# VHH binders against Type II methyltransferase M.MthZI (mthZIM), part 17

Target 1, 355 residues: Type II methyltransferase M.MthZI (mthZIM), of Methanothermobacter thermautotrophicus (Methanobacterium thermoformicicum) (p29568)
Amino acid sequence: MKTTHRIYFKNSADMNELKDKSINLVVTSPPYPMVEIWDRLFSELNPKIEETLIDEEDGLRSYNLMHEELEKVWHEVDRVTAPGGVVIINIGDATRKIGKKFQLYPNHVRTIDFFFDRGYQVLPFIIWRKQSNKPTKFMGSGMLPPNAYVTHEHEYILIFRKEGPRQFKTEEERKLRRESAYFWEERNQWFSDVWTDLTGVSQRLNHKNLRKRAAAYPFELAYRLINMYSIMGDWVLDPFLGTGTTMIAAACAGRNSIGYELDHNFKDLIESRINETLKLSNEIVMRRINDHIEFIREKNGKYYSENYKFKVTTRQEQDIRLYYPRTYKKIKNNEFEFFYQEVNPKKERQSKLNI
Below, E stands for the ipSAE of ESMFold2; O stands for the ipSAE of ESMFold2 at other seeds; V2 stands for 0.75 times the mean of E and O plus 0.25 times the DockQ between their complexes.

## First folded at step 4 (VHH)

Design u03 (from z05 with L104W T105S; framework vhh_7z1x_3; at its last look DockQ between E and O 0.05; V2 from the best seeds 0.00; counts 0 for: pae E 20.5 > 2, grease 32.1 > 24.2, SAP .703 > .668, placed apart)
Fold by ESMFold2-Fast, scan of step 4:
Structure u03 (fold): chain B 355 residues (1-355), chain A 121 residues (1-121)
Amino acid sequence: as target 1 above (355 residues)
Amino acid sequence: QVQLVETGGGLVQPGGSLRLSCTASGFTFSDYYMNWVRQAPGKGLEWLSGISSSGSYTSYADSVKGRFTISRDNAKNTLYLQMNSLQPDDTAVYFCAREHYDFWSGYEDYWGQGTQVTVSS
């Protein structure tokens, strides 16, 4: 197996490199309107934003203008997303005081409205509660009512489906779908509408007190969503690529990807992350396998994986195939190909015995 | 007090056959994946074959595929290796080994004492 990954260093309001209906899954986290660190980016896209935000202190108008800039990208996302494709947007709301007025700017509402109005099905979406990124507990007038404000502890992972359920019309497509399945216990963890497991480690499933994965939670979020809403070989798009998390997660999951990023300075960082991830890609797949083996020992699964010689809970899991990227090559300045190895019990056993 | 005891080794001529047995005790045999591993004189360990807990699924190293057949009898707590078309290069001590629960680590947690197989004229 091989996957292709392309990065375009340009504004994703124009994705002319992509044909209509060519993308199976969009996973992205855009710059958040009204969150101060993004003010400069939005003002560079539309100078009127700086005027309304700084000179006029008009928060509502600034909010609307920032979302108009994002909606140029969402129009392109709509054009390129295939029927049956899914668009996933991780977005936080902003709390901010502009002039004399403090309020929340509900970015998720504006984002839902855009896709809902374009005829997408809004699927049950996920509340992502960040454990490591908790805000300071006291805002407003402390312990004195009524002017104190509640803390803001979550983001939204919004999920939109285009035109209805994806169809798999050939035997080849249905086989690839089965091979792209996830484990029963992964389904039970991932398809909760509340995510509080920032590190992706579940003590309930593996019965080990393993903790701390450093800064791996953005990767884990993208990796789960890609496994949940696409199959191997699909094309995943991130119009706000940043440091490359979606691209790297897609590569680790055996999916192709395309990313857009305004800042050329991210190129070297993305290549560095690719090299680091290749050293860990086997560990990612092995973690899934080890968690499954530990889970299934207690569960006493009724079905069997011929590929990997272990029990599984459901018939659908029997055809799972697990790959990890072993190496990559740079095809041109903005294009990479990843080459894969399927997990092989024979090779793994012999490797352990040879020393 | 987990024990694995191999039997059935011996001297055989090239082209001959042997059947190895491994009797397990001290654990629930039907819960574990089982392996056959060998060590030739002056060489390291070589994994040969594995079998699922139910016996429904098997795997083989390329060096023995088509010549060796692994099987098990869970009612008798016994693992078997049927070896056909034996060659001088098959001369080794043969071990049965219980798979540690982490199947993918390739870590065998209990080994038998081994049985010697010698293939010569």
Scores: ipSAE 0.000, ipTM 0.420, lowest interface PAE 12.2, mean pLDDT 82
Fold by ESMFold2, look of step 6:
Structure u03 (fold): chain B 355 residues (1-355), chain A 121 residues (1-121)
Amino acid sequence: as target 1 above (355 residues)
Amino acid sequence: QVQLVETGGGLVQPGGSLRLSCTASGFTFSDYYMNWVRQAPGKGLEWLSGISSSGSYTSYADSVKGRFTISRDNAKNTLYLQMNSLQPDDTAVYFCAREHYDFWSGYEDYWGQGTQVTVSS
């Protein structure tokens, strides 16, 4: 098995490299309008944003202009998404004071509106509660009502589907779908409308090891979503690739991917992360298997994995196959092919390091 | 335009010391975390050290801990790396990088041109 991963270093407002209706899943986190760390990025995309933000102190106009820039990308996302395809956008609202006026800028509402107006089904989506760092507090009048404010500590993982449920018309596709199933207990954990077990990270403070740990943290978010909403061999798109987390998660899940990133400076970082992740790729899959074996030992499973012979909870889990990328080849600048090994749970669980 | 310019590289003997500087322009330096990263000949990028926007927190890769010291002077928009007890394996191009923060990942968004450090015996 082999997957292909391409990076385009350009503004994703133009994704002309991609054919219409070619993408099965989008997983992305854009720059968040009205969140201060993104002001420079948006102002470089549209210089009027700096003017409205600083000179005019016009929060509403700034918010609208920032979303207009994102909507150029959402138009391309709509064009390239196949019927039955899923678009997942992780986005946070912004609480911000412009001039003397404070308010929340509801980025998730504007994003939902964009896709809803274009006929997408808005699926139940996830509130991601982050509690691992110090959020910005706008206290207002503090202990005195009614001008105190709620502390904002969550993000949204919005989920949209184009043109109804995806169809699997060939036996080959249906087999691949069955092999791409996840465990019953993973379903219970992942398909929850509130996620509190993935913490936000302060990656900027720490050593290579912490950076690796932080990648696994953001990695798990993308990895869950990719396993939840795609099958092996699918094409996953991230129009705001950043450090490459979605691409790396797609590779670890046996999906092809395409990423767009405006800042070419990410190239070497993404390649470094690929190399580090490759060293751990088997452990990612083996953790899922080990967790399952511990879970099923405590439950009365009635079915067996056809491929691995351990118990499973449901008939739908019988054909699960798990692969991990063992090596990759750089085909040309910014294009990678990953080559896979199917996991061998019995061998891997009894292995020990030679002395 | 965001610009990072490294200086202070050069040739040193094993056991020697060198101090790198990185001058920042085009952004509010004191708002950003900063990092040093190196690339040895034929090797990938290796993160070395990071420092918080105020300078209150620093972190180091195991390979340089105890030998290298990161610091910053926000009044001069300058990042520093003091490198002591240099060894031939420290030979590399050294980059200054600005860290971008977002809610689900951090990354270095702007890099300098790099400065060559050569440790030869």
Scores: ipSAE 0.000, ipTM 0.102, lowest interface PAE 20.5, mean pLDDT 84
Fold by ESMFold2 at other seeds, look of step 6:
Order: sequence, then C-alpha cells, then structure tokens
Structure u03 (fold): chain B 355 residues (1-355), chain A 121 residues (1-121)
Amino acid sequence: as target 1 above (355 residues)
Amino acid sequence: QVQLVETGGGLVQPGGSLRLSCTASGFTFSDYYMNWVRQAPGKGLEWLSGISSSGSYTSYADSVKGRFTISRDNAKNTLYLQMNSLQPDDTAVYFCAREHYDFWSGYEDYWGQGTQVTVSS
C-alpha cells in the first residue's frame, strides 16, 4: 500500500490543481475572523479590513469582510468535494472589544450558514473543550449583574456532508471499509458531541514555528476525525495546512492528502515533520493496539481478530488492519509517496525483549 | 499530582536583576519542554521563553531577547529565568508552564500559581 501527499504553497481561494469532486474528506481550521493574531493575514488579503478595524472601529463590517475572504476558500472546497464527501471545519468564535463594544463574533454560525445554504447536510458536530489550567483574562464587572460575561473555553468541530451518505459498490471498496474500522472503545470515546480529552494547541504565529506550536489542533484530533470519516486510500484535503498536522495524521492513517498553505515559510517545518513521520508512526499505530489489549483484558470479548490474535467486542472489528508508513520517496518538490507496512504486535514485543 | 511552584519574585529597581525559580513535582521533569509566561496588570498572557527537555535549545520573545536567560537543572527538577536590565514594563506575574509535547503538536498544559515581579523606583 502507498499514499501520496502534496503541498501547494498558494492561496487556497484558487485550488485549480484539484479536479471537481475529487476529495473525500476535508479536515481544516481556517484563520479565525476577529481573533487578533489573524488581523494582519486578513488585512493583507483585503486592505479594507484594516480600515474597518482601526479607522472605522466597525466590528460587524470587519467580521463580514473576513468571512467573505474565507468563503472564497469554501467555494473551492464545495467544488472539489465528492458526493458523499465530508467537510470538517474546526473553528472558534471570537470575543473582542472594538471601540466601546465588547461582544462575541459567531464564526461558527456564519460557517454553518455557508454550507447549509448550499445544500449540505449539517451533521451532529462536536464541541471541543480544551484541557488546560491556563489563566484566563477576567473581562466582566465581577460579581455585579447584569453585565456578566462567561469564559470562552471551547471551539467547534463542524461536520457537513455533501449529497447524502457515501456508497461502497465494489467488494474491494467494501473490504477496504471493513479494514478501516476502529475499535468499539475508540468509537465510544470518539463519537461524542463534546470532546474534553484533547489538549489545546498554542497558536503563536510571531515565530517560525520551530517547535511546532502553531498547529491549530493536536495530531490526535485530526487522526480521530480522519479515522471516523474516511477509509484507507481516501483523499484528505486541508486548505489551511499550517504546520502539516492533517497531512501527517492522514499519512499515519493510510490516507492520501493535499494541503494548501499561503505562507511559504512553513515549507521546511512541514518537510521536517514528514521526514520524522517514519520514526514515530509504528509507535502511534501500535498505541491503538496496546490500548485495545488493555481494554479487552477485563471485558467479555465475543469476537476474535485472527489478524492480531486478540478478542474484539463486535463483529465489525474482526477485519481491522493497521498499517504504518515504513519508507517514503520524494517524487518532486512538495510531493511525497509513503509505503506501508502492516503492524505486527508479536514481532514488536519480541524486539523489546532484546533490549 | 503535577505541581509547579515559582519563587524568586519581588521588588527591584529599574536596571536591576532578578532570578526566578520553578520547582517541579509529580512528573518526570526531564521529559518536558518548559516555558515562562507573564501577565502584566490589565493585560493578557505573554509568552517569554521556552527550553527543550535537555536544555539544549532555547527560544525567546522579542520583548525579552538579550535580557532574559532561561535554563534548567534536571537533577533538581528546577526551571530558571535570569532577568537582567529590568524596566517598569516588566512588572507582571510570572508563570512557569509545562509544555505537553506530542511529537507533532505542542501546548502548555500545567501552570504554576505565579510569582509577582515589580520594577519600580
């Protein structure tokens, strides 16, 4: 098995490299309108935005203009998404004072409206509450009503489906689907409308992101979503690639990927992460097996995986196969092919005994 | 239980120096990147400096580069911030923060209670 991963360093408002209806899954987090670290980016895209923020102090107009820039990308996402494809957008609302007015700017509402108005099915989506004891700036009048503000602590993982449920018509496709299944306990953890077990990511864009701190979301968030909403061999798109987290998660999950990133300065960081994927990929995938073994040890496992010689909870788990990228080659600038090895829990245990 | 305890804050005159310490317990200190973050009165959090688990790599915000030095002693489970040439706008509560680092992602997951640094004549 092999997967292909391509990076385009350009504005994703134009994704002419991609054919219509060619993408199975989008997992992305855009720049968040009205969040201050993104003001310069949006103002470079449309200089009128800087005028509305600074000179006019018009928050509503700024919000609308920023979303108009994102909607150029959402139009291209719509064009390239295949029927039955899924679009997942991680986005947070912004709380911000413009002039004398403090308010929330509801980015998730504007994003839902875009896809809903264009006929997408809005699926149950996830409220992501980040783990942290990080201090939060106090903004209200303290203990005095009625001018109270609650703390802003969550983001949305919005989930849209184009043109109804995806169908799998050949036995080869159905076999890949069965092999792409996840464990029952993973499903129980992942298929919740509130996620509290994933820790937040610091977004500091004033550095060259040498420590990978600029990722919009953690690897595990992308990895879950890719496993939940795609099968092996699918094409995953991130039009706001950043540090490459979605691409790396797709590679570790045996999916192909395409990423767009406006800032060419991310090139070396993303390539460094790609080069290091081989060192960690087996461990990442083996973690899923080890977690399953611990889970099933004290449970009534009714079914059995002959592939890995352990009990499983459901019939659908019997055919699970997990692969990790073993080797890769660089096809051309910003394009990579990964070649895969199936995990072998017995061989890995024997290797550890030789320490 | 993860604990981070900052010490060494206090009052200092402009141009002076101060050394902050952060003692860690409840986790293997040498496995983690560590950061210093401050919060000035009425302002948001400002990241200042970070250091790798071994101490081999350090990074600094532009506002403190050349004046502050981060270091660590893994045998003592202690993180340090040497602050030189202090100015009144360095007045803040200074926090020690542990960086949880998935190889492909990073974020601050545990914070100390902070130590006050006041720079005034």
Scores: ipSAE 0.000, ipTM 0.220, lowest interface PAE 18.0, mean pLDDT 84
ESMFold2 (binder alone), look of step 6: mean pLDDT 88; pTM 0.890

Design u04 (framework vhh_7z1x_3)
Fold by ESMFold2-Fast, scan of step 4:
Structure u04 (fold): chain B 355 residues (1-355), chain A 121 residues (1-121)
Amino acid sequence: as target 1 above (355 residues)
Amino acid sequence: QVQLVETGGGLVQPGGSLRLSCTASGFTFSDYYMNWVRQAPGKGLEWLSGIYSSGDYTSYADSVKGRFTISRDNAKNTLYLQMNSLQPDDTAVYFCAREGYDFWTGYEDYWGQGTQVTVSS
């Protein structure tokens, strides 16, 4: 197996490189409207935004103009997403004081409304709770009622489906879908509508360094979503690629990818991350297998994987095949190809003994 | 407290057979996946075979597939390796090992002291 990965260093408000209805999955985290670190980027896209941010009473105007810039990208996302395709947007709401008024700017609502108005099905989405209740300047009056504010601790992983359930019309597609399945216990972890911690306090992990690197929260989040909402060989798009997390996660999952990034300075960082990830890609897949073996010992599963010679909980898991990228080559300044090996638990155990 | 004791090794001529045993104590044997591993003189460790806790599912390295058979008796807390058609290249110290989480990379795995198998004429 081979996957292709392309990066376009340009504004994703124009994705003319992509044909209509060519993308199966979008996974992205855009710049968040009304979060101060993004003010410069939005103002460069529309200079009127800088003017409205200075006005003490005009926070809603800034909010609307910033979302209008994002919606240029969402129009392109809509054009390129295939029927049955899924669009996943991780977005946080912003709390901000403009002039004398403090309020929350509900970015997730505006984003939902955009896709809802265009006929997308809003699927049950995920609340990603990623921080403790650490004191901030947003507490208002601290300990004294009534002018204190609740701590804003979560983001939203919004999930939209185009036109309805994806159809798998050929036997080849149905076979690939079965091979792209996830384990029953992964389903129980990943399909919760609340993600409190990607590692969790109950995780029994022997390799804290490997888990720390593999569970770099942008990577693990993208990796789960790609496995949940696409099959091997699909095309995954990230219109706000940044440091390359979606691309790298797609490669680790055996999916092709396309990313857009306005800042050319990310090119070297993305290549560095590819090299680091290839050192861990085998171990990411082996952790999934080891976690499954540990789980299934207690469960006494009824079905059997001939591919990996272990029990599974459901019939659908019998055809699972797990691949990891072993090598890559850069075929153009903006295009990479990854080459894969199917995991072999027996050979992987032998390889660990040879260290 | 976990103890694994291998027995049944010895000198055998090429084409011969041996049955190795591994007696486990200090843990609930029937809850754990078990492995056989060997180390030939001057070489690294080689994984040979593994068996699911129930005994229903087994796996073998290509070098021993069709010649070796792994089995277990959970009532006796004992793991077995039946070795047939032995070759000089099978000369090694044979270890049984309890698979913990991250079997080959973690310190939670437990190994026996090993039993020597020598195939020579």
Scores: ipSAE 0.000, ipTM 0.354, lowest interface PAE 14.6, mean pLDDT 81

Design u05 (framework vhh_4orz_3)
Fold by ESMFold2-Fast, scan of step 4:
Structure u05 (fold): chain B 355 residues (1-355), chain A 119 residues (1-119)
Amino acid sequence: as target 1 above (355 residues)
Amino acid sequence: EVQLVESGGGLVQAGGSLRLFCAASGFTFSDYYMAWLRQAPGKRREWVALIYSGGSTDYADSVKDRFTISRDNAKNTVSLQMNSLKPEDTAIYFCAAEFGDWSGYEDYWGQGTQVTVSS
């Protein structure tokens, strides 16, 4: 097994490098309109936004202009997504006082409307309630009604499907689909419409006198979504690549990827994260196997995996095959190939038990 | 009722040229991406060239600058012009069609045509 990963350091409002209908899955978290840390980025994309942020009596014009910038990217996402492909956008709504008015800016609604208007099926989506180590500050008048405001604790993982359910017409595709299956207990955890077990991540970059800040979603979020909505060998796109989380998760899941990122300062961080992840890639897949073995020990498993010599809950799980990236090669300045090892759960568990 | 029928294969000397044809029927040809793949004895099937519905093309590094893929939507055909052939190009060549997408998996494929390049 081999996967290919490409990075383009440019505005994803123009993805001319990608052919129409070439992408199976989009997993991304864009800059959030009206969240203050993204004001500069949006204003660099459209200088009119800076003007509206200074002069507005309310933020509606800023909100609309920021979404117009994102919609240039969503038009490209629509062009490149294959029939049966899935577009997943992690997006938070913004609470903000701009001018004299405090309100929520419902970014998820505008995003849903874009894809719904273009004939996508809106699938049941996920509320991601972020785990945090510290409580958030109260907003409004504290303990005094009625001018206190509800704390905003969640983001949306919006899920859109293009044209209809994906068809698997070849025997090769059907076999690969079976091998890409997830465990019954993973299905029961991952396909909940509320996720409460994942912590949000933020980062700062310092690059030769330039300091930038980016919010990032966690590896596990991308890893779950990729396993849920693609098969091994599929092409995963992230038009807002940032620190490379989607690419790294795709590589760990045996999928190809393409990422776009405006800021070239992320290049060194992405390459560093690739190297660090390769050291832990076996652990990631072994964690899934160890969790399964613990789960199935107490459950009446009806079926058997010949590949791994353990019981499973359903017939579909019998054909699961799990791989981890062992090495990578830089094929050209913006392109990497990963090479894989199939996991051996007996060997790995014996090693762990002997320490 | 979808059919892809390859032709043009044969035996050719190293350095020679060969042109493969694929006649398609039973679907709206202009909506499909068309590809050529090959499989050498004892090896995995690999893609060689792809032509998108809009006419853009992509090639595997091993055949770039030697092979040219083209399509004729009026005749429902796709062709592969193979120049400067090498013994390593010996394989069964398959025509494949995919609706609106090329993700590396084909919706339909032909039965293949043998290309043998002697040394």
Scores: ipSAE 0.000, ipTM 0.108, lowest interface PAE 22.2, mean pLDDT 82

Design u06 (framework vhh_7n9e_1)
Fold by ESMFold2-Fast, scan of step 4:
Structure u06 (fold): chain B 355 residues (1-355), chain A 121 residues (1-121)
Amino acid sequence: as target 1 above (355 residues)
Amino acid sequence: DVQLVESGGGLVQAGGSLRLSCAASGFTFSDYYMYWGRQAPGKGREWVSGISESGDYTAYASSVKGRFTISRDNAKNTLYLQMNNLKPEDTALYYCAAEHYDFWSGYEDYWGQGTQVTVSS
């Protein structure tokens, strides 16, 4: 097994490198309209945004102009997404005071409307509530009604499907689908519409601009979504690649990927993360196996995996195959190929002793 | 605070048997995959045998398969290796190891100091 990963350092409002209907899964977290850290990026894309925010203090017009910039990207996402493909957008709403007016800017609603209007099926989506300490300060007039505001503690993982359920027409595709299955206990954890077990990523980078971007969303979030909504060998797209989380998660899951990123300064960070991830890629897959062995020990599993010589809960789990990227080659300045090894606990333990 | 203490090594004639024990303390033994490794003089470390947390799954290096048996007693926090039909090539320092993976913190490995096994011709 081999996967290909390409990065384009350009505006994803134009993805002419990608053919129509070529992408199986989109997983991304865009810059959030009306969240202050993204003001400069949006204003660089459209200078009218700076005028409306700073000079006119017009929050609604600024919100609309920022979403118009994102929608240029969503038009390209729509063009490249294959029938049966899934588009997943992690997005937060913004609470902000512009001039004298405080309000929430409902980014998730505008994003839903875009895809819904284009005939996508909106699937049950996930509320991602980050684990955090109880807030020590409150917004608005503190303890005094009615001008106090609830805290905003979650983001939305919006899930859209193009045209209908994906069809698997060849025996090779059906076999890959079976091999790409997840464990019963993973299904029960991952397919909840509320995620409370994942914290936001804390980066120890001493670069203000890159550190804030790198903390966008965690590896585990992308890894779960890729395993839930694609099969091995599929093409995963992230039009707002940032530090490469989606690409790295796709590689760890045996999927190909394409990423777009405006800021060329992320290049060295992404390559560094690839090298760090390869050292731990076996551990990611072994975690899934060890968690499964622990889980199944307490259950009376009826089925058996010949691949790994352990019991499983359902017949569909019998064909699961888990691979990890062992090595990679940089083919071009912006293109990487990953090469895989199927996990074998016996062999992996032996390798650890050869230190 | 974590301790793995091997015992049961010694000098034995070819064709003989030894039983190694590894006493574990300072961690929840039943949560850890356990294995035996060995290192012969002038050679790298070699994985010998492993056993899952529950004890339901075992694996062996080809060189020892059919001759060695790994087992564990989770109530006693002890790992065992029964070695039968020993060969001069089995001469090595044998150590036990405990391994647990947490996705957020990575692998946590603990090794004992080892117990010497010498097989004479």
Scores: ipSAE 0.000, ipTM 0.159, lowest interface PAE 16.8, mean pLDDT 83

## First folded at step 5 (VHH; framework vhh_4orz_3)

Design a1 (from s44 with W99F; at its last look DockQ between E and O 0.01; V2 from the best seeds 0.00; counts 0 for: pae E 21.1 > 2, placed apart)
Fold by ESMFold2 at other seeds, look of step 5:
Structure a1 (fold): chain B 355 residues (1-355), chain A 119 residues (1-119)
Amino acid sequence: as target 1 above (355 residues)
Amino acid sequence: EVQLVESGGGLVQAGGSLRLFCAASGFTFSDYEMAWLRQAPGKRREWVALIYSGGSTDYADSVKDRFTISRDNAKNTVSLQMNSLKPEDTAIYFCAADFGSWRYPLDYWGQGTQVTVSS
């Protein structure tokens, strides 16, 4: 097995490298409107934004203009997403003081409205309660009512589906779908509408690139979503690639990927992360099997994995196959191929028998 | 209390056959993977055969096609049929059980039974 991964260093408001209806899953986190670290990026895209923020102190107009810039990307996301495809956007609302006025700017509402108005089905989505050591707090009047403020500590993982449930028409597609299943207990953990077990990642770039630093989510967040909403061999898009987390997670999950990133300086960081993650990839994937075996020890499983012979909870888990990337190579500038090995739980068991 | 008790060992001529038995008690036998291991004099313990809870089997290369592992979940026993025995098969044979995590140490071990193959 082989997957392909491409990076385009350009503004994703134009994704003309991608054919209509070519993408099965989008997993991304855009720059967050009204979050101060992104002001320079948005103002470079539309200089009127700086005027509305600084000169006019008009937070609502700034918010709308920033979303108009993101909507250029969302239009391209809509164009490239296949029927039955899923669009997942991690986004947080912004709490911010403009002039003397403090308020929350509800980025998730505007994003939901964009896709809902264009006929997407809004699926049950996830509140991500980040574990953060340094949340930004706006206290207002502190201990004196009524002008104090709630501390804002969560983000959203919004989930949209284009044109109804995806269909799998050939037996080859259905077999690959069955092999791409996840364990019952993973389903219970992952398909929860509140996630509290993942921490955010904050990255500080050199001062020349502070405003281009990626909004970070952890590998596990992307890895879960990719396993939840795609099958092996699918094409995953991240129009705001950053440090490459979605691409690396797609590779570890046996999916192809495409990423767009404005800042070419991320190129070396992405390759470094690929190499480091590759050295741990068997362990990452085998952890799923080992956790399952420990889970099923305490439960009554009625079915067996056809490929690995351990107990599973449901009939749908019988054909699970897991692969990890062993190596990659550059094909050309900004394009990578990953080469896979199937996990070998039998070899792990047999090696422990040779004490 | 968990017990694994091996039996059926002894002295046998090269080319002959022997059948080992392991009687298990104190755990839900049908849920466990069962194995035979052996240790020859002066050598470290090595894997011989494994039978999964669902009945599938695996063998070490050195015994493949000569040895057969089987289990009887109704009697809580695992057996090892050893055919075409060689002097190199001389060892203490141990029965072991593990739920399937295969984390060291394995869940349960027997005390072993001696098999001696004379040339």
Scores: ipSAE 0.013, ipTM 0.513, lowest interface PAE 7.9, mean pLDDT 87
Fold by ESMFold2, look of step 5:
Structure a1 (fold): chain B 355 residues (1-355), chain A 119 residues (1-119)
Amino acid sequence: as target 1 above (355 residues)
Amino acid sequence: EVQLVESGGGLVQAGGSLRLFCAASGFTFSDYEMAWLRQAPGKRREWVALIYSGGSTDYADSVKDRFTISRDNAKNTVSLQMNSLKPEDTAIYFCAADFGSWRYPLDYWGQGTQVTVSS
């Protein structure tokens, strides 16, 4: 098995490298409008934004202009997404004081409106409650009503589907779908509308630390979503690639991927992350296997995986196959091919015991 | 109520030095990352220096080797030693604190202190 991964270092408002209806899944996190760390980026895209923030102190106008820049990308996402395709956008609302007015700027509402107006089904989506070690913090007037404000500590993982449920018409497609299943206990954990078990990543105000701190979400977040909403061999797009988390998760899950990133300085960081993740790729799939073995030992499963010689909970799990990328080859600048091996749990366990 | 109070700003000639201080109260200071940011007229706010809860530091390229951030967890203070000052360092300097999420908005901000560097 082989997957292809391509990076385009350009503004994703133009994705002319991609044909209409060529993408099965989008997983991305854009720059968040009205979040201060992104002001410079948005102002470089549209200089009027800096004027509205600084000179006019007009939060609503700034918010609208920033979303207009993102919507150029969402139009391209819509064009390239195949029927039955899924678009997943991790986005947080912004709380911000402009002039004397403090308010929430509802980025998730504006994003939902865009796709809803274009006929997408809005699917049940996930509130990502990022864990924080903060002490109690006070917004606004603290203990004095009515000018105190709720502390905002979550992001949204919005999920949209284009043109109804995806169809799998050939036996080859159906077989690949069955092989791409996930375990019953993983489904229970992943398909919850509130996630509290994933920590966030920090954003920084400076260019120097961008590489170290710029990941929008952890690997596990992307890995879950890719397994939840695609099958092996699908094409996954991230128009705001950043540090490459979505691409790396797609590779680990046996999906092809395409990423767009405006800032060419991310190139070395992405390659570094590919190398680090590849070293652990077998461990990622073996952890899923080991977790299942422990789970099913306690549960009386009625079905059986002939592939791996263990019990499973449901009939739909019987044909699961897990592959990991063993190596990759750089085909040309910014394009990679990953080569896979199917996991062998018996051999892997014996190797760990040195038998 | 949380307070961050900056002091030590003023007028200084190019090549000179200033030390800024930030007195913090109302939160567990040693758990917070502390920062100095600045805003020049007509420019957006930019970070200058960071000191993490563990004591390590980071600096913007424009001030590296000229500025030194430090903290005193016993006194709940952060300072910024500014040496070899240049006219482009002219700005309002803000002390800020964040628990380490660095999600906007940052947790706490001071009112700022003016630094003016003359030719």
Scores: ipSAE 0.000, ipTM 0.127, lowest interface PAE 21.1, mean pLDDT 85
ESMFold2 (binder alone), look of step 5: mean pLDDT 83; pTM 0.834

